# VHH binders against Band 4.1-like protein 4 (epb41l4a), part 21

Target 1, 289 residues: Band 4.1-like protein 4 (epb41l4a), of Danio rerio (Zebrafish) (Brachydanio rerio) (o57457r11to299)
Amino acid sequence: FYCEVLLLDESKLILTTQQQGIKKSTRGSVVLDYVFSHVNLAETEYFGVRYCDRSHQTFWLDPSKTLAEHKDLIATGPPYTLYFGVKFYAEDPGKLKEEITRYQFFLQVKQDVLQGRLPCAFNISAQLAALAIQSELGDYDPYKHTAGYVSEYRFVPDQKEDLEDSIEQIHKTLLGQVPAEAENNYLAIAKTLEMYGVDLHPVFGEKQAEYFLGLTPVGVVVYKNKTQVGKYFWPRITKVYFKETQFELRVLGRDCNETSFFFDAASKTACKNLWKCCVEHHTFFRMPE
Below, E stands for the ipSAE of ESMFold2; O stands for the ipSAE of OpenDDE; V2 stands for 0.75 times the mean of E and O plus 0.25 times the DockQ between their complexes.

## First folded at step 10 (VHH)

Design m2 (from k2 with T112F; framework vhh_5c3l_4; at its last look DockQ between E and O 0.56; V2 from the best seeds 0.54)
Fold by ESMFold2, look of step 10:
Order: sequence, then C-alpha cells, then structure tokens
Structure m2 (fold): chain B 289 residues (1-289), chain A 125 residues (1-125)
Amino acid sequence: as target 1 above (289 residues)
Amino acid sequence: QVQLQESGGGLVQPGGSLRLSCAASGFTFSDYAMSWVRQAPGKGLEVVSVIYSGGSSTYYADSVKGRFTISRDNAKNTLYLQMNSLKPEDTAVYYCAASEGVYEVSGTEVYFDYRGPGTQVTVSS
C-alpha cells in the first residue's frame, strides 16, 4: 500500500505499509488518525479526507470502512492520492478553540476563494487577498515589496491589475496585524459570504429541470440558475431517503405540516453520495451535544 | 456477501433480562438503519426497535418502550438490544434487519433490505 495525502498547505504526507503498517484491510479511521496527528489537530470533527474516482467524482473516505471496501479508490492505484480538508464548516470559525484549527480553516477557505467555489465581489476579494498577503508577508515594507509584488501571488480565479492595485493599497493599511490576526479577520469576512461552507450537488427536479442542492452549516439550500429557491434548516429536516436515483428530503414546516421534496441524481452512485453527505451534515449540525 | 448474525437469545423467566447482539458484514454498517423485528409463534413480523444512521435517532414499539434499549457500535459493526423486565408476550424469534438509504428523526416508516436468520427468545416460568 502506497498513498499520498495532499494537505492544505500543499505539502504531502506519505502513508505506506512499511512505515505505518497500513494495508487494504486497515480501516479509514486509522488513516484519518495518522493525518490528524501529523497536522497536530485536536478539533478533528470538522475535517476529513477525500478521494477522486476514475470518473472524477469525489467522495469522503469513510472511517468505518476498510480501504479495500473503497472500491472506487482502490481501482485508481497504487499509488493512491487523498486530499485532506474541511468536511463540516463551522458557522463561526472564530470560536474554534485552537489556533491550528483556525489556520487549517483559513487554508481551506483561501483555497475555496482561489478555485472559485466561494465567489467574492471585487471589494471583498481585494480585502481578503490583502489579509492573506499580510499573513504571508507581514507588514508592507517598500524596500521588500517592490512595484508589482502582488502579481507573484494568486488569491482569486481572475486576478487582474486593478484588483492587484487595490490589494496593495489595502495591505499598506494592515500594518501591525500578526499572521494569526490577519487569518482570523479573513475568516470573519469569508464566513458571511453566501457560498461559505456550501457543498453543492447537482440534481434534477420536475421535467428534468436542473437544480443544485447545497449542504450548508445551517441546512439544505436549493439553487436554480444560481438563485436560492429554497432553504430548509437542519432542525426542520425529519427524513433523508434515497432509492436508486431518487432523493427525498422531508421537512417540518412552522405550521407542523410535513412536506417531502423529490429530486433525481444523475446516477445511483451520485444519489448515495448526496444522501450520505446530507445525513452526515444533519448529524453534525443538529447534534445537541 | 451481506451477513447478519444474531446471538444472545435463550430461555429466561418473566422479569429477567437478555442482551441480543447482531454481527454485521458485507456492507458499510454506519450507512444503514438497523432494526430488531420479532415474530411470535403464529403471528406476523413486528418492528421492535430501529436505530438510524449515526445512532442519534431511535424508534421503539409501544409494547417495549422503557424496557428495551437499542444501540449500535459502528466500529465493531454490531447492533445490540438490551431487553429488561421481560414478559411472556416478548417470546418470539428476534431478527436483525438492515436498510440502506433511510435516515429519520421522527418517522415511523420502516424498511429493511436484509434480515438475519434470527435468535429465539423464550420468556417462561
């Protein structure tokens, strides 16, 4: 067994039979524990490890299954590639207890912005990027940071000169923020964005109309044409069910009436993944403890 | 490859206790709703209790509430039923059952895709 786990700082953790005793019969929880220990996390409940199958579909590694039982992962290697990341986005990452946890959230959200998963308006993009630069480079220093220095870094998907100019001007105003403070300020802004912590799943509704279901920290959001058309909070969701490609979400209204919403996924595999992610979100975000 | 195997049945006196276990394999245990169903002599199947994925939501038939406790250990792929204050009407074959794709917090609908061979529970003087 030979596996590379890509971390959020773009480094790799190599896991092998020879060094860790990891075999195909090893449970996913053991792999997760090695990764969590390596990055020195105590608040591990927010994090997981993903893999991508040969069809480019992504899945979370299941801690209760053996590696051999992850058939779509096993078919891709050896070597195997895994991706460490935030699985459940805290609504307020500022309340996370340890700085290392907030740092991992910062790295994840920075990646989300860079890859376009967390869209930001121009002024927000400039402010976030300036905070990221403050964390990375420290205080603006005209002798170190020569003209055009921002262009050596990428913070957003379409980074043009006018944005880079704005980033530089804001960086000059952040004098004295230490890296942890800048990172926390980054998260404080990012957590307010609509797509923060949203896990999108494509589905189809009536007459094959295209929708996305967003699994979020507060509930399930339904999107049509990038517009929110429904929002169901986790405490109001009473049933999550799938059979073959059909997905059912049952919600309790404020009038105590229950209503079921039905969607179709593209395949049974996609439907099961949606169901599993939805159940995991419901369990995490509604848990009374 | 799916296997469910019950154990822990036997003969007990009224008021006694038993703990049933069900060892599961061949599927991702944590994804399944797990249940105990029973069949008394000459009667149909009755759902005794259900524990849904994650273990946080349970259902109990009115006839067993307060006396029976369902639990699961996802690390060991094992389902349990603690049966206290047993009565003669609890005499039945108890089956372990599993259903994919079901997660309910307050619903009474029960599905099962797989069922074990059962274990006999006899409550008699």
Scores: ipSAE 0.536, ipTM 0.775, lowest interface PAE 1.0, mean pLDDT 90
Fold by OpenDDE, look of step 10:
Structure m2 (fold): chain B 289 residues (1-289), chain A 125 residues (1-125)
Amino acid sequence: as target 1 above (289 residues)
Amino acid sequence: QVQLQESGGGLVQPGGSLRLSCAASGFTFSDYAMSWVRQAPGKGLEVVSVIYSGGSSTYYADSVKGRFTISRDNAKNTLYLQMNSLKPEDTAVYYCAASEGVYEVSGTEVYFDYRGPGTQVTVSS
């Protein structure tokens, strides 16, 4: 049994039968423990390990199941590729207890921006990137950081020179910020972005209209054509149900009446995954951070 | 073939304790929300407690909160209900039930994919 876990710092953790005793019969929790220990995490509740099936759908490793029970994972390998990441985005990363936890959040969010999962305006992108540079390189030094030094890094999709120039200018203003401070400031900005911590699931509504359901720290958001058309806070969600490809979200209104919203997923597997993710978010975020 | 089989029921005095078990087979146990439901004589089916697939979330009826504890062992495909401080009003047939894709905060939905034959719990002096 051979697993490769991609970490947020782009390093790989290799898990094998020979070295760690990992087998198909091994529970997901054991794998998670190895990963969490490796990155020295204490606040493990925010994190998980995910994998992609052959159709590139993403799943979280279930700690209560054996690896063998993750049929979609088993079908992909060996090697079995896993990805360490933030599973539940803290509403305020600044309130996380451990610096290492914040660092991992920083890495995750940085990746989210880079991969386009977290869109941001030009100015915000520049600020975030500058803070990332500050964290990695430290203070701007004209002898070390010659014109164009930012071009060696990637922060956003389709990064252009104008952004790089802006990043360099902002970096000069961040003099004195230690890495932890820069990272914290990065997260302070990122958490205000609309798509921060949004786990998107494509679905269909009435008449096969395309929607996205976003699972967030505060509730479920409904997107149509990149426009938010609904938002339901977790305390108002009273029922989450799926059957085959149909997903139901029941929401308690202010009038004490419940309304059910129905969506269709592309497959039963996708629907089940949406349901599971929704339930897990509800369970996690209904409790105070 | 799907099977749910309850055990651990019996006669107990008020204030006593019982532990119910439910052995499950024939389906992926870990993917299902598991419930204990009961039916007292002359009454309808009542959801007593629910533990969802991940095991991290549970529901208890108000009447049993603080007295009953639901748990599951996915490795053994077994559901448990620890019943403490039993009362005469707890007398009922207790059923183990399994539901896929159900998550309800109020626990009022009485829909199950599978249900066992039940075990009798009698609380009497």
Scores: ipSAE 0.541, ipTM 0.799, lowest interface PAE 0.6, mean pLDDT 94
ESMFold2 (binder alone), look of step 10: mean pLDDT 81; pTM 0.828

Design m3 (from k2 with S53P S57D; framework vhh_5c3l_4; at its last look DockQ between E and O 0.59; V2 from the best seeds 0.62)
Fold by OpenDDE, look of step 10:
Structure m3 (fold): chain B 289 residues (1-289), chain A 125 residues (1-125)
Amino acid sequence: as target 1 above (289 residues)
Amino acid sequence: QVQLQESGGGLVQPGGSLRLSCAASGFTFSDYAMSWVRQAPGKGLEVVSVIYPGGSDTYYADSVKGRFTISRDNAKNTLYLQMNSLKPEDTAVYYCAASEGVYEVSGTEVYTDYRGPGTQVTVSS
């Protein structure tokens, strides 16, 4: 058994039968423990390991199941590629208990911005990137950081020179910020973005209209054509149900009546995954941070 | 063939304890929410407790909170219900139920794909 776990710092953790005793019969929790231990993580509840199936759908490794029971994973390898990441985004990363946890959040969110999962306006992108630069390079030094030094880094999709120039200008203003401070400031900005911590699931509504259901720290958001058309807080969600490809979300209204919203997923597997993720979010975020 | 079989029921005095077990086969146990439901004489079915696939989330009826504990062993395909501080009002037939894709917060809706034949629990002095 050969597994590669991609970490948020872009390093790779190799897990094998020979070195760690990992087998198909090994529980997901064991794999998670190895990963969490490797990154020295104590607040493990926010994190997980995910994988992509042959159709590029993403799943979280279930700690209660053996690797063999992850049929979609087994079908992809060897090698089996896993990705360490944030599973539940803290509403306020600044309140996380440990600095290392916050650092991992920083890395995750930085990746989210880079890969376009977390869209941000030009000015916000520049600020975030500058803080990331501050964390990595420290204080601006005109002798070390010559014009164009930011171009060696990537922060957003389709990064242009104008953004890089802005980043350099902002970086000059961040003098004195230690890495932890810069990272905290980064997260303080990022958490205010609309798509922060949104786990998107593509679905179909009536007449095969395309939607996305976003699972967030505060509830379920419904998107149509990149526009939010619905938002339901977790306490108002009373039932989550799926059958085959149909997904049902039942919401308690202000009038104390319940309304059911129905969506269709692309497959039974996708629908089940949506249901599972929804339930897990509901369970996680109903508890106070 | 799907099978659910309860065991551990019986007669117990008020304040006593019982541990119910449910052996499951014929389906992917780990993917299902497992529940204990009960039916008292002259009453309808009520959900007593639910444990979801990952085991991290559980539900308890208000009447049993603090007294009953639901757990599961996916390796053994077994569901458990530890019942402490039993009361006469807990007297019922207890059923093990399996449900895929159901998450209901209030626990008022009984929706199950599979259910066992049940085991009798009688609490009496």
Scores: ipSAE 0.726, ipTM 0.882, lowest interface PAE 0.5, mean pLDDT 95
Fold by ESMFold2, look of step 10:
Structure m3 (fold): chain B 289 residues (1-289), chain A 125 residues (1-125)
Amino acid sequence: as target 1 above (289 residues)
Amino acid sequence: QVQLQESGGGLVQPGGSLRLSCAASGFTFSDYAMSWVRQAPGKGLEVVSVIYPGGSDTYYADSVKGRFTISRDNAKNTLYLQMNSLKPEDTAVYYCAASEGVYEVSGTEVYTDYRGPGTQVTVSS
């Protein structure tokens, strides 16, 4: 067995039978434990490891299954490629106990911004990028940071000269912020953005209308044409069900009446994945006993 | 093919305890809601307890609440029922059951798509 785990700092961890004794009969939890140990995480509950199948769908590695039981992963290799990342986005990353946990969140959210998954207006983009460059380069120093230095780095999609000028101006104002402080400030801003921590799943409603279901730290959000058209908080979600391609979400309204919403996924595999991710989010964020 | 096999039944005195187990195969155990259902002599089926995926959400019938504890071990594909303070009225065949695609909170609806052959529990002195 041979796999590469891509980490959020863009490095990789190589896991093999020879070095770690990992085989197809090995449980996913063992792979996760190697990754968590490698990055020195104690607050591991927020994190997971993803893989892509040949249809380019992504899945979380199940810690309770053997690697062999992940048939769509096994079909892609060897070698296998896994992606470490945040699975459950803390609603307030500032409340995370350990700096290393916040650092990994910072790396994840920085990637989300760079890849366009977390859209930001111009002013927010400049502020976030300046905080990222403060963390990376330290204090602005005119003898080290020659004209145009921001252009050597990418922080946001569509990074043009006017944005880079704004980034430089803000960087100059951040003197004295140590990397951990800049990273925390980055997260404090990013957590307020609409798409922070949103895991989007394409679905269809009535008359095959296209929607996205967003699994978020606070609940399930329904999007139509990139606009929020529904929001259901985890404590009010009382049932998550699927059969074949049909997905059902039952919600307790303020009037104490329950209403079910139905969606179709593109395939049976996509529907089961949506269901599993939704149940995992519900369990993590708002499931009382 | 889904297979469920119960074990751990037997004869016990009132006030005693038993632990039932159910070995499961043929499906992704961690994705299934698992339940115990019982049938007393000459009676219909009664849902005793349900444990949903994730393991933290459970349901108990009023007749067993506080005395029975359902649990699951997803790594071993095994469902358990710890039965304490047993009463003669608990005498029944206990069945393990499974349903896919179900997750409920505080719901009393029970899904029993698959059922094992059962194990006899007899409480008498």
Scores: ipSAE 0.572, ipTM 0.774, lowest interface PAE 0.8, mean pLDDT 90
ESMFold2 (binder alone), look of step 10: mean pLDDT 82; pTM 0.831
ESMFold2, look of step 12: ipSAE 0.561; ipTM 0.768
ESMFold2 (binder alone), look of step 12: mean pLDDT 81; pTM 0.830
OpenDDE, look of step 12: ipSAE 0.687; ipTM 0.869

Design m4 (from k2, 18 letters changed; framework vhh_sonelokimab_d1; at its last look DockQ between E and O 0.51; V2 from the best seeds 0.00; counts 0 for: pae E 2.6 > 2)
Fold by ESMFold2, look of step 10:
Structure m4 (fold): chain B 289 residues (1-289), chain A 125 residues (1-125)
Amino acid sequence: as target 1 above (289 residues)
Amino acid sequence: DVQLVESGGGLVQPGGSLRLSCAASGFTFSDYAVGWFRQAPGKEREFIGVIYSGGSSTYYAVSEKGRFTISRDNSKNTLYLQMNSLRPEDTAVYYCAASEGVYEVSGTEVYYDYWGQGTLVTVSS
C-alpha cells in the first residue's frame, strides 16, 4: 500500500505498508489518526480525509470501514492520493478551543477562496488576502517587500494588478498583527460569506432542471442559477432517504406537518454519497456537543 | 452475499428476560437501518422497532415501549433486542431486518430489503 496525503499547507504525508503497516485491511480511523497526529490536531471531529474516484467525484474516508471497503478508492490505485481537510465547518471558528485547530481552518478557508469555492467581492478579497499576507510574511517592510511582492502569492482565482495594489495598501495598515491574530481576523470575515462551509452536490428536479444542494453548518440549502431557492435547517429535517438515484428530504413545517422534497442525482453512486454526507452533517450539527 | 443471522432465542418463564442478537455480514452495517419483527403462529408479522443509520435514533411500536430495547454495535456488525417482563403472548419467531438509505430522527416502520431466518422465543411455564 502506497499513498500520499495532501495536507492543507501543501505538504505531503507518505503512508505505506513498510513504514506504518497500513494495508487494505486497515480501518480508515487508523489512517486518520496518523494524519491527525502528524498535524498535531486534538479537535479532530471537524476534519477528515477525502479521495476522488475515476469520475472525479469526491468521497470522505469512512473511519469505521477498512480501506478495502472503499471500493471507489481502491479502484484508483495504487498509488493512492488522499486529501486532508475540514469536513464539518464550525459556524464560528473563533470558538474553536485550540489555536492549531483555527490554523487548519484558516488554511482550508484560504484554499476555498483561492479555488473559487468561496466567492467574495473585490473589497473582501483584498481584505482577506492582506490578512493572509500578514500571517505569512508578518509586518510590511519596504526593504523586504519591494514593488510587486504580492504577485509572488495567489489568494483569489482572478488576481489582477488592481486587486494586488489594494492588497498591498491594506497590508501596510496591519502592522503589529501577529500571525494568529491575522488568521482569526481572516476567519471572522470569511465565516460571514454566503458560501462559507457549503458542500455543493448537483441534483436535478422536474424536466431535468439543474439544482445544487448545499450541505451547510445550519442546514440544507437549494440553489438554482446560483440563487438560493430553499433552506431547511437541520432541526427541521426529519428524514433523509435515497433509493437508486432518487433523494428525499422530509422537513417538519411550523404547522407540525411534514413535507418531502425529491431530487435526482446523476448516478446511484452520487446519490448514495449525497445521502451519506447529508446524514453525517445532520448528525454533527443537530447535536453539537 | 448479504446475511442476517438471529440468535439468543429459547424457552423462558413469564416475567423473564432474553437478549436476542442479529449478526450481519456482506454489507456496510453502519449505512443501514436495522430493526426487529416477530410473528406468532397464525398471525401476521408484527413490527417491534428500528434503529436508524447514523447512530442511536430509535423508533418503537407503541405497544412495546418500556419492555423492549433495541441497540446496535457497529464495530461488531450486530443488532440487539433486549426483552424484559416477557409474557406468554410474546411467544413468536423473532426476525431482524435491514434497509439501506433510511435515516430518520423520528419516524415510522419502513420497507426492509433483507431479512434473517428468525429465532424462536417461547414464553411458558
Scores: ipSAE 0.330, ipTM 0.686, lowest interface PAE 2.6, mean pLDDT 88
Fold by OpenDDE, look of step 10:
Structure m4 (fold): chain B 289 residues (1-289), chain A 125 residues (1-125)
Amino acid sequence: as target 1 above (289 residues)
Amino acid sequence: DVQLVESGGGLVQPGGSLRLSCAASGFTFSDYAVGWFRQAPGKEREFIGVIYSGGSSTYYAVSEKGRFTISRDNSKNTLYLQMNSLRPEDTAVYYCAASEGVYEVSGTEVYYDYWGQGTLVTVSS
């Protein structure tokens, strides 16, 4: 058994039968423990390991199941590629207990911005990028950071020179911020963005209209054409159900009546995954942080 | 063929305990939420509790919380119901049920895909 775990710092953790005793019969929790230990995490509840199936659908490794029971994972390898990441985004990362946890959140969110999962306006992108630069390079130094030094880094999709110039200008203003401070400030800005911590699942509504269901720290958000058309807080969700490709969300109204919303996923697998993710979010975020 | 077979029912005195079992076959047990229902004579079937596929998460009806415990052994494809401090009003036929996609607090039986034949529990002095 040969597994490669991609970490948020872009390094790889290799897990093998020979070195760690990892087998198909090994529980997912064991794999998670190795990963968590490697990155020195204490607040492990926010994190997980995900993988992509042959159709590029992403799944979280289930800690309660053996690797063999992850049939869609087994079908992809060897090598088996796993991705460490934030599974449940804290509503306020600033309230996380451990610096290392915040650091990993920083890395994750930085990646989310880079990969376009977390859209940002130009000014916000510049600020975030500058903070990231501050964290990585430290204080601006005119002898070390000559014009264009930001161009060696990537922070957003389709990064342009104008953004890089802006980043350089902002970086000059961040003098004195230590990495932990810069990272914390980064997260403080990022958490205010609309798509922060949103796990998107494509679905179909009535008449095969395309929607996205977003699983968030506060509830389920419904998007149509990139516009939020519904939001349901976790405490109001009384039922999450799926059958075949149909997903049902039942919501308690203020009038104490329940309303069911129905969506269709592209496949049973996708629907089940949506359901599972929804259930896990509901379970996690029902409790106050 | 999918089968759920309950066992462990019988006569017990008030204050006594029973452990019910439900043996599952014909489907991937570990992928399903499995739960317990009961139906007393002349009454509607009522939800007792459910354990979800991961095995760590459970939900109980408010009336039964603390007195009944649901557990599962996926290696044996078996669901359990530990009942303590039994009362005459607990007399009923107990059913196990399975659902691939159930997650709810209401315990609505319509969302369960498979049902057992039931096992009778009689609590009487």
Scores: ipSAE 0.404, ipTM 0.738, lowest interface PAE 1.4, mean pLDDT 94
ESMFold2 (binder alone), look of step 10: mean pLDDT 79; pTM 0.804

Design m5 (from k2 with A33V; framework vhh_5c3l_4; at its last look DockQ between E and O 0.69; V2 from the best seeds 0.58)
Fold by OpenDDE, look of step 10:
Structure m5 (fold): chain B 289 residues (1-289), chain A 125 residues (1-125)
Amino acid sequence: as target 1 above (289 residues)
Amino acid sequence: QVQLQESGGGLVQPGGSLRLSCAASGFTFSDYVMSWVRQAPGKGLEVVSVIYSGGSSTYYADSVKGRFTISRDNAKNTLYLQMNSLKPEDTAVYYCAASEGVYEVSGTEVYTDYRGPGTQVTVSS
């Protein structure tokens, strides 16, 4: 058995039968423990390991199941590629207990911005990137950081020179910020973005209209054509149900009546995954941070 | 063929304990939400406890919180309910239920794909 775990710092953790005793019969929790230990995490509840099936759908490794029971994972390898990441985004990363946890959040969110999962306006992108530069390079030094030094890094999709110039200008203003401070400031900005911590699931509504359901720290958000058309806080969600490709979200209204919203997923597998993720979010975020 | 079979019920005095078991077969046990539901004489079905596939999430009715513990062994395809500090009001037929995708917060709605024949639990002095 051979698996590769991609970490948020872009390093790779190799897990094998020979070295770690990993087998198909190994529980997911064992794999998670190896990964968490490797990155020295204590606040493990926010994190997980995910994988993509042959159709590029993403799943979280279930700690209670053996690797063999992850049939869609087994079908992809060997090698089995896993991805360490944030599973539940803290509403306020600044309140996380440990610096290492916050650092991993920083890395995750930085990746989210880079890969376009977390859209941000030009000015915000520049600020975030500058803070990332501050964390990595430290204080601006005119002798070390000559014009164009930011071009060696990538922060956003389709990064252009105008953004890089802006990043350089902002970086000059961040003098004195240590990495932890820069990272905290990065997260303080990022958490205010609309798509922060949103786990998107494509679905269909009435008449096969395309929607996205976003699972967030505060509730379920419904998107149509990149526009938020609904938001339901977790305490108001009373039932989550799926059957085959049909997904139901029941919401308690202000009038004390319950309303059910129905969606269709592309497949039963996708629908089940949506349901599972929704339940896990509900369970996680019903508890105070 | 899907089968659920409860065991462990019986007569017990108030304050006593029972452990119910449910043997499951004919479906992928680890993928299903498992529940204990009960029906007392003259009452409707009520959800007692729910455990989700990963075992990390559980639900208990308010009436049994702190007294009952639900658990599962996926390797054995078995669901358990440890019942401590039993009360006369716990007297009911207890059913093991399986559902692929139900999550109901209030526990008032009983929706299951499969359910066993039930086991009688009687708490009486």
Scores: ipSAE 0.675, ipTM 0.857, lowest interface PAE 0.5, mean pLDDT 95
Fold by ESMFold2, look of step 10:
Structure m5 (fold): chain B 289 residues (1-289), chain A 125 residues (1-125)
Amino acid sequence: as target 1 above (289 residues)
Amino acid sequence: QVQLQESGGGLVQPGGSLRLSCAASGFTFSDYVMSWVRQAPGKGLEVVSVIYSGGSSTYYADSVKGRFTISRDNAKNTLYLQMNSLKPEDTAVYYCAASEGVYEVSGTEVYTDYRGPGTQVTVSS
């Protein structure tokens, strides 16, 4: 058994039968514990490990199942590729107890911005990128940071010269911020963005209307045409159900009446994954204190 | 072929205890919501307790809260119900039930995609 776990700092952790005793009968929790120990995490509840199946769908490794029970993972290897990341985004990452936890969140959110999963307006993009470069390079130094130095790094999708100029100007104003401070400031801005911590799932509503369901730290958000058209907080959600491709979300209204919303997923596999992710979010976030 | 088989029922005095077991086969046990439902003579089915696939989320009917404990062992494909402080009102046939795709906070709805033949529990002086 041979697997590579890709970490958020772009390094790899190699796990094998020979080195760690990992077999198909090993539970996912054991694999997760090796990863958590390697990155020195104590606040592990926010994190998980993903895999991609042959159809390029992603799934969270289930800590309660054996590796053999992850049939779509087992079919892809050996070797196996796993991806460490934030599974449940803290609503306020500044309140995380340990700096190492906030650092892992910073790496994840930086990746979310770079990959376009967390869209930012021009001025916010410049601020975030300047904080990221302050963390990476330290204080601006004209002898080290020669003309065009920002273009050697990628912080956002489609990074153009006008944005890079803004990044440089803001970087010059951040003198004295240590890496941890810059990273915390990055998260303080990013947590306010609409798509922070949003796990999007495409679905269809009535008349084949296309929607996305966003699983978020506070609840389920319904998107149509990139705009929010509904928001249901976790404490108000009373039922999450699927059968075949049909997904049901039941919510308790302010009038104490319950209403069910029905959506269709593109496939049975997509529907089951949406259901499982939604249940896991509800379980994690239903106690918002 | 899905099979659910209950065991552990019997006759017990009020205040006594019983432990029910349900052996499961023919499906991926860890993916299923498992429940105990009961049927008293002449009555409909009542959900006694539900345990969701992760094992950390449970529901209990008001009539059994504090007295009954549901658990599961996914390695053995077995569901359990520890029944303490039994009352004559607990007399019923107890069924093991399984359903996929269910997550409900109230726990009062009956979902029995698969159901065992049941085991009799009789609480009598």
Scores: ipSAE 0.419, ipTM 0.735, lowest interface PAE 1.7, mean pLDDT 89
ESMFold2 (binder alone), look of step 10: mean pLDDT 81; pTM 0.824

